VH-VL binders against b8ga54. Designs and how they scored, part 4

Target 1, 230 residues: b8ga54
Amino acid sequence: MRVPQTIAIDGQSAAGKSTLGALLAEALGYLYFDTGVMYRALALAALRAGIDPDDEAALSELAHQLVIDVTQPTVADGRQYTVLVNGEDVTWAIRSPEVERIVSRAARFPSVRREMVRQQQLIGQRGRVVMVGRDIGTVVMPNADLKIYLQASLAERARRRAAELRSRNIDMPLEQIAAALAERDALDAHVSQPAADAIILVNDGLTPAEEVALVLNRFVYSEQALENGH
Key: E = the ipSAE of ESMFold2; O = the ipSAE of OpenDDE; V2 = 0.75 times the mean of E and O plus 0.25 times the DockQ between their complexes.

## First folded at step 3 (VH-VL; framework fv_indenebart)

Design w5
Fold by ESMFold2-Fast, scan of step 3:
Structure w5 (fold): chain C 230 residues (1-230), chain A 121 residues (1-121), chain B 115 residues (1-115)
Amino acid sequence: as target 1 above (230 residues)
Amino acid sequence: EVQLLESGGGLVQPGGSLRLSCAASGFTFSDYAMSWVRQAPGKGLEWVSSISGSGDYTYYADSVKGRFTISRDNSKNTLYLQMNSLRAEDTAVYYCARGLDEYWYYGMDVWGQGTTVTVSS
Amino acid sequence: QAVLTQPASLSASPGASASLTCTLRSGINVGDYDIYWYQQKPGSPPQYLLRYKSDSDKQQGSGVPSRFSGSKDASANAGILLISGLQSEDEADYYCMIWHDSAYVFGGGTKLTVL
């Protein structure tokens, strides 16, 4: 029996891929992280160095100077993983509002992305990992043992996003949230395509626990999973 | 360096048309919503129109609905504002502004120098 | 019936603090909105200063000094821009803005004079 050592989870915004990824990793004893945390680590380093987030050359040079690592939690403080920049624990620092402001800008440059992908691939080579993102199965881990592309209806994703925003004291009309998600889907159309060998998982109103159980029973521990290992 | 450069302003008679352009450089244009904001001489800022990063969603101030059309060409990194049926009240400096991200409702952080539109006989 | 109301002018001395208000119309709760602040000097385009929703949800514009900060006064239904340690260069028009009812709405602007 061959349990997947590398699991790639991609999907549309608010489709629940982070929740699925974290719960799958917990069940398997694997490292879990979304690749955005590595871009947040780069953004934090850029802020500390006084680098303009729109300066591709400076950001690319900085990225090459940094060793960004993601490991199992090193502190029992509620974290799902530990993020290290040149050995420094930046796990909570990367969640600052200042980092949030610039992370999307830093993440958009091809040269920066290329270096981040290289470092993500090094983490993936260790195995026992669930990586979540938008192009993990196509770019980051094209040879992942299991690839999942998570989908959910626009209405369902809008409701989930509304609940998330309300927990942060952001009250936005559901129609605006749905329109914003549809816009994100359009922008992501060329990037968030499922890999040819990905399993398309449609969320049909499953609870997170039901979704995890379905994936484990059908794609991780099933005879189908064993056959796909050939 | 992030830059926005407006062009296409000028003197036009009432009822005439003008097309404004905004050339963007130094960032990935398609990842940002864009807006047009105007300012009449000696007056405050007035939002005119916004467009999403993809171009699929557009929004207009009530004063310009049916007369102005916002559009973008992401392959040319250029934002446009087609202004028809111009009125004296449309006289203003027109600024091109970049949103904080791809969504039209998430503010504006980078502004161009503006281009002047004068509607007069 | 203006959605956002700002006082037309405000004067403060160099080194002092200025508190600029942006009051939302009755029926609109300031707690629900991101309040954006912009600075405009004569002959120049507006400059983004900051966005404030709450203490846990706020952003500072690039290169904007920490002496510029945002807050809210729920009892007054108003957003607030605080400028500490006033300098002569802070003399400008200040605009607040929100996204409301499918539109961006600017306040009328406050002319800050540093005397």
Scores: ipSAE 0.000, ipTM 0.458, lowest interface PAE 14.1, mean pLDDT 86

Design w6
Fold by ESMFold2-Fast, scan of step 3:
Structure w6 (fold): chain C 230 residues (1-230), chain A 121 residues (1-121), chain B 115 residues (1-115)
Amino acid sequence: as target 1 above (230 residues)
Amino acid sequence: EVQLLESGGGLVQPGGSLRLSCAASGFTFSDYAMSWVRQAPGKGLEWVSYISGSGDYTYYADSVKGRFTISRDNSKNTLYLQMNSLRAEDTAVYYCARGLDEYWYYGMDVWGQGTTVTVSS
Amino acid sequence: QAVLTQPASLSASPGASASLTCTLRSGINVGDYDIYWYQQKPGSPPQYLLRYKSDSDKQQGSGVPSRFSGSKDASANAGILLISGLQSEDEADYYCMIWHSSAYVFGGGTKLTVL
């Protein structure tokens, strides 16, 4: 083992975690996914089963009955990964408006999250994975080979968020986006903290390609990392 | 099963002090932000103070800033509000409320039964 | 000027619909905010009903029936709580709330009477 087999990416809202994660995984030939897709898979299963997304006991029971897996793309249709629920390909179904409407409700219960984390840990144990979220380096993969906590200035994150919203034809004042991000950062401080052994990466002024090159050259393919792989 | 129970209210003279407590049960206390919200007799809800799950971030209403201090002891699953230099306008029922539901939304979803504070000479 | 304004009272008949408004101060755009709604009955603490930002970004409280829904009126700069099929049990005080300028701000509350 010479190169990190498990990479955890956490960080501030709108800091570019998904872009960094996908590009790193592409460079390494690793699986990439945001852990939110597993909550979307559970939400889809709940909709199909007629389960009330506010019924914690029923959702928790459903979560324990499901085998939710995330694999490398099985179809060349532009997907970044394949999501399976009991072997059924639900990759595009989980992106439906119906799922989007209820996913936050399904994901709010600690009992449901504990089961999803357990299933996320099983995927992580296979190695060759870049997992993106809020607590990957602290809760999901506390023994990840490489942990990155991605930061960007409030101004840069506001610009990125504004661009995302504009691409969806949503026009929101930049100052209000910045205020919302700052307030969300403060309220989320207790859940979105870097692991003690995480690399803090500030990506102000870096293109996605430059971020990936920096991580690969300094933290993946470094001489010290290669020696420690023994 | 999820429960919040306030205590420590009572009758106090203007200029006096009181410490309110809120005992939490049925959930992982340290995963949630907590707030104090008050309601004067026959009046509406007024937010008083907020504390993050870690205790690292606190916010206060302008009317209580410098007089009230919010704190928490995650090892005891207890939220506190230290109230100093009390005024007649602080007379209210004080509720503790669970703030954030971890990653997914803001707002207050679980409330205690309230404890009454009366500031009178 | 108050950040959030609610009518003090509203009356509606059983089986009808009630539309409760929460108006944001001039200079603050309702489109930018999550609006939270709470129900309070005499002698009881407030109960969380729902959060509404947009049709694609909203949440319902646990056990809250679908006849309670949120929306916005951009022209009035207001959040709206709609209660369909009014029942006598819906008689209560209703509060809206937002996070603004590092503070939770409640509206003054609307007393809904079902007669």
Scores: ipSAE 0.000, ipTM 0.429, lowest interface PAE 14.8, mean pLDDT 84

Design w7 (at its last look DockQ between E and O 0.72; V2 from the best seeds 0.00; counts 0 for: pae E 4.4 > 2)
Fold by ESMFold2-Fast, scan of step 3:
Structure w7 (fold): chain C 230 residues (1-230), chain A 122 residues (1-122), chain B 115 residues (1-115)
Amino acid sequence: as target 1 above (230 residues)
Amino acid sequence: EVQLLESGGGLVQPGGSLRLSCAASGFTFSSYAMSWVRQAPGKGLEWVSSISGSGGYTYYADSVKGRFTISRDNSKNTLYLQMNSLRAEDTAVYYCAKEGDWELLYYGMDVWGQGTTVTVSS
Amino acid sequence: QAVLTQPASLSASPGASASLTCTLRSGINVGDYDIYWYQQKPGSPPQYLLRYKSDSDKQQGSGVPSRFSGSKDASANAGILLISGLQSEDEADYYCMIWHSSAVVFGGGTKLTVL
């Protein structure tokens, strides 16, 4: 395999998709982003326009009027990417609590999702991108050069979530975290399926650095080591 | 519009009990953790207790453990704080505050109520 | 030992900048924490200003002017709230907050006087 120009990463909640995606993009010099940032951008625009997040027709119309783009960082302020709405930098504005509060409501409508997918596909067509989400390899970039589906046991994901919360100094019982993740898995079961041509990466017992190495070896080093020698 | 409105404060003697309520509107109440934060006259903010969105787990400041109980009724969009064995040091304005959720990893208090005053005096 | 320490008061002139510090006790590293900042005016509830973990992981409250920004001073083990272009309405009490050991911890607060 040649170096993939488009990489799709999907998987279960707390499986480590964003960490893997960011590290892979850093190693390759690619754009990285979670498609959720585009739904956050739409939610911000809806808030600014006074649109009810439960009004599908108004949200769909707004989505069609907006050009939402995600690019390499345009400002050296620590950001991993730049999010633009009609050319306006909204990278930090989309992280406000008001946006967080309504993003899931705005993102639930099929008509809204179709327009967001269209705009995500335009970004993907530029290449040199690692896109992270739940349906990237199946819906957003069905022709991605490389598709990864991250899996991890419930116990491992609960442990990682607990560690993530502890890094923010929130100490929650593992049993409660596992119960919440299991409930979320049940809700997501029908929408977060691996693409038929995805590499299933079982994340139990692997560090993020080990995951990155496994992925890079598939296209950068495996050819040199296995196809040129032996 | 997101709103939190506290009630139930008042004057009580040491050793007495009070139950505070916080009525929430404008957001999906069951999706967010909620907290009680108090402020004694002329003093700073002191966290009292937090409860998860489901109500399945609770956290308490050491100063109130065993005396206060946080709870919620998601069908009524209401948060409660049952205060027992009240002491003079519990005299404060009690604020209800909305927190983040696990999926978004934002665990800060971004919306606060107006507060309800509790005075513990003989 | 207090987990978070803030100076009791700070004075600055209109149009100047004020740097408010929130120092974490020895034994815990400010680099590991999200630092939350709140503003409170007399007779009012606290208002959320911002959260700062790092330059790549930060959040601003709705309607909070860009004059308010967060940062950290690793050598001082402190979180910093910077208010630039000070205005009279910025006069208030400012509180920092972290989650630590399954508890919410607030600093003692800094009274900012603009004169």
Scores: ipSAE 0.177, ipTM 0.688, lowest interface PAE 5.0, mean pLDDT 86
Fold by OpenDDE, fold request of step 14:
Structure w7 (fold): chain C 230 residues (1-230), chain A 122 residues (1-122), chain B 115 residues (1-115)
Amino acid sequence: as target 1 above (230 residues)
Amino acid sequence: EVQLLESGGGLVQPGGSLRLSCAASGFTFSSYAMSWVRQAPGKGLEWVSSISGSGGYTYYADSVKGRFTISRDNSKNTLYLQMNSLRAEDTAVYYCAKEGDWELLYYGMDVWGQGTTVTVSS
Amino acid sequence: QAVLTQPASLSASPGASASLTCTLRSGINVGDYDIYWYQQKPGSPPQYLLRYKSDSDKQQGSGVPSRFSGSKDASANAGILLISGLQSEDEADYYCMIWHSSAVVFGGGTKLTVL
């Protein structure tokens, strides 16, 4: 039996990609991260440098100058990974509201994305990684040992999100949640497609634990499954 | 630069009406819920109302339900608070605040205006 | 009974650590809530400091020093704002906030004096 060294997880918004990724990585002792953190790191650096998130040229130059790395947690403060920018730990700094406000703008430029992908690929080449994000199986790690496209019905995703909000004592109408998710799906439809060799995992009705167990037993620890995925 | 600028405050008599405005800039206005929070003189913060990014959903404190109406014009990047049947206890500095991204489960008010003063007095 | 209770005032010396408490009403568990913290200085609007759900689920406000941190005391059913290495500029009012029943609830605020 062979265990995949590189696992790519793509999928719909709110499908549970991050949860699956984190739990798989934990089970395997792999590095987990969402590629979004690298874009947040760029955004943080841009803010610090006073670069306009609409300035493509400056952002591209910045991206090429930065060394963004993601590693296993280096501090036991609850983090799932450590994010470094030029050696500086920015793990928590990248989660600031200011970064969140501009990250999408900063990340929309192809030149910036190309450089981010390049740096993401460097991390992937190390192996023993579960990488979650956008176009992981097609662009970032096209040769990943295991590619998963996580899918769930809009209704299920809305219900799960609603439950999560309720657990935080926020009662948001289901229809509002569904509408927001649908809008995001529409925006992502042009760029977020499963890799041809990705397994489509529909997780409707599955708990995170069941989902992880399914992936581990059916795909990770199954040599036959690996052969079929290649 | 993210900025919120309140306006419309003033002196009104009990039972009167006032409409507050909050002009937003520096962010995608329609992507974020907005809130009004007030602070009576020498007192703490009191949440007044919130509205979703699209404006489709509104929330109110019990103290203002039926009297205040929150709304927004996303084409103008402006938040409003229509205050009717004003009472003395409504006297406060009224802040507009940008909330986080509900999709990202962030509900903090990360940007605040300077506030506009509403005084209800006979 | 108020949903959130904060002490009216707290004093601490420069360089010391200040622990500000936000006690939740009995019947609601602090573990179930995101605790938001705000700082307000005289003549200024509140400023967002941080959000704390757990050690693995937290957010630091923009430009907020790392010496500001959130935590919870389950035994006290309280959210905690810890300010380490207290600075004179930290003198301010501090408010905790939660979402409760789809409404925003603020604590009464704590006036922190730096001696």
Scores: ipSAE 0.376, ipTM 0.764, lowest interface PAE 1.3, mean pLDDT 92
Fold by ESMFold2, look of step 18:
Structure w7 (fold): chain C 230 residues (1-230), chain A 122 residues (1-122), chain B 115 residues (1-115)
Amino acid sequence: as target 1 above (230 residues)
Amino acid sequence: EVQLLESGGGLVQPGGSLRLSCAASGFTFSSYAMSWVRQAPGKGLEWVSSISGSGGYTYYADSVKGRFTISRDNSKNTLYLQMNSLRAEDTAVYYCAKEGDWELLYYGMDVWGQGTTVTVSS
Amino acid sequence: QAVLTQPASLSASPGASASLTCTLRSGINVGDYDIYWYQQKPGSPPQYLLRYKSDSDKQQGSGVPSRFSGSKDASANAGILLISGLQSEDEADYYCMIWHSSAVVFGGGTKLTVL
């Protein structure tokens, strides 16, 4: 009778975390978001305040002053969620190139990450959420009802990334894409490890629809999952 | 603050060569693809060339293939355009532009330099 | 045939709206392309305005007001830049751009006059 109220999805770059997360949330009527939006919201606020994104003390103070919230869409304009900063709808503003350029600089500081994780935890405590990231099942929602760690071979991830580039009319050799993904995996290794109780899902050869059906049937609505509920 | 500053323009005879530079600051240069775009006097924009963040992949307009070479030195945060066999129709303002990290699916020519003028005249 | 075609000029009154078109040639479909828009004022380099592929896949340039927006007209095979609430500083040249076969193509540009 009880389905998971909190779902954490971690995994490798280009393994399909955002696709799985969005489809699962749609099927369950849950909030979906990638926790990267928290750092984009901070980056936007820093730009508006004229704060240097390399100034850790100023960014940490700013992070503590902001209330960042993510909710179900409040506008029918193609968004997957609404992002609020101190009540202001910034859903599209956080996707500007200027925000994109500085987000990694702002996000590298441990004091910034601690405050962003604290706010992610508050959102997760509301339940009925699918949260996608790198450390969701280990740090943000260590008690999530369902934890998935998504994997695909480097070759498969490179093919998926190449298809995305082709949808933008950019051809890049598969070998270059694979090299960039491997470099990203090395950079993420410290923070992106499976939780001990995570389901490891290797999705080579699965379509998004097959993957969603597998997760729903085996881990959300399974006889074992329903029997363990209250 | 993001800044792109072109240099190396000037007057050159047909058949000559010129090397343009673009000094970049205020962002992680190696993460982003870069482009050269030119504009002849009184004319519109014409893309010349693009290069990936790593420098491993390059693209050229048909009008410059075989004559121009785009390159970058990520240790010096500098983009280059080597221009050989110059012709009168290469006369233009040459802009440096920052775009996305194609290897990580970032797009757009979102920051442009002020340009450097190349005049090819006998 | 040019890959992208833009009208050479357009005039509109302050406070009104201007709809700038960027038509793709026959044989390619606007639905398959990200349409990029740039503004260039006299004596200045181009400035990125926005990218539009669909309502769920778009990007506003940094500091670009929401009165600038993108769309597509599939029946005309065209990208559209809409500028509402026109101001005198919007008088400029406007270029569309696409990636096509791993090459960048600009339109010929439209000179917008606000009068």
Scores: ipSAE 0.286, ipTM 0.715, lowest interface PAE 4.4, mean pLDDT 88
ESMFold2, look of step 4: ipSAE 0.099; ipTM 0.653
ESMFold2 (binder alone), look of step 4: mean pLDDT 94; pTM 0.956
OpenDDE, look of step 4: ipSAE 0.334; ipTM 0.751
ESMFold2, look of step 6: ipSAE 0.081; ipTM 0.634
ESMFold2 (binder alone), look of step 6: mean pLDDT 94; pTM 0.956
OpenDDE, look of step 6: ipSAE 0.344; ipTM 0.756
ESMFold2, fold request of step 14: ipSAE 0.203, 0.078, 0.073; ipTM 0.661, 0.599, 0.627
ESMFold2 (binder alone), fold request of step 14: mean pLDDT 94, 94, 94; pTM 0.957, 0.956, 0.954
OpenDDE, fold request of step 14: ipSAE 0.038, 0.270; ipTM 0.659, 0.733
ESMFold2 (binder alone), look of step 18: mean pLDDT 94; pTM 0.955
OpenDDE, look of step 18: ipSAE 0.316; ipTM 0.761

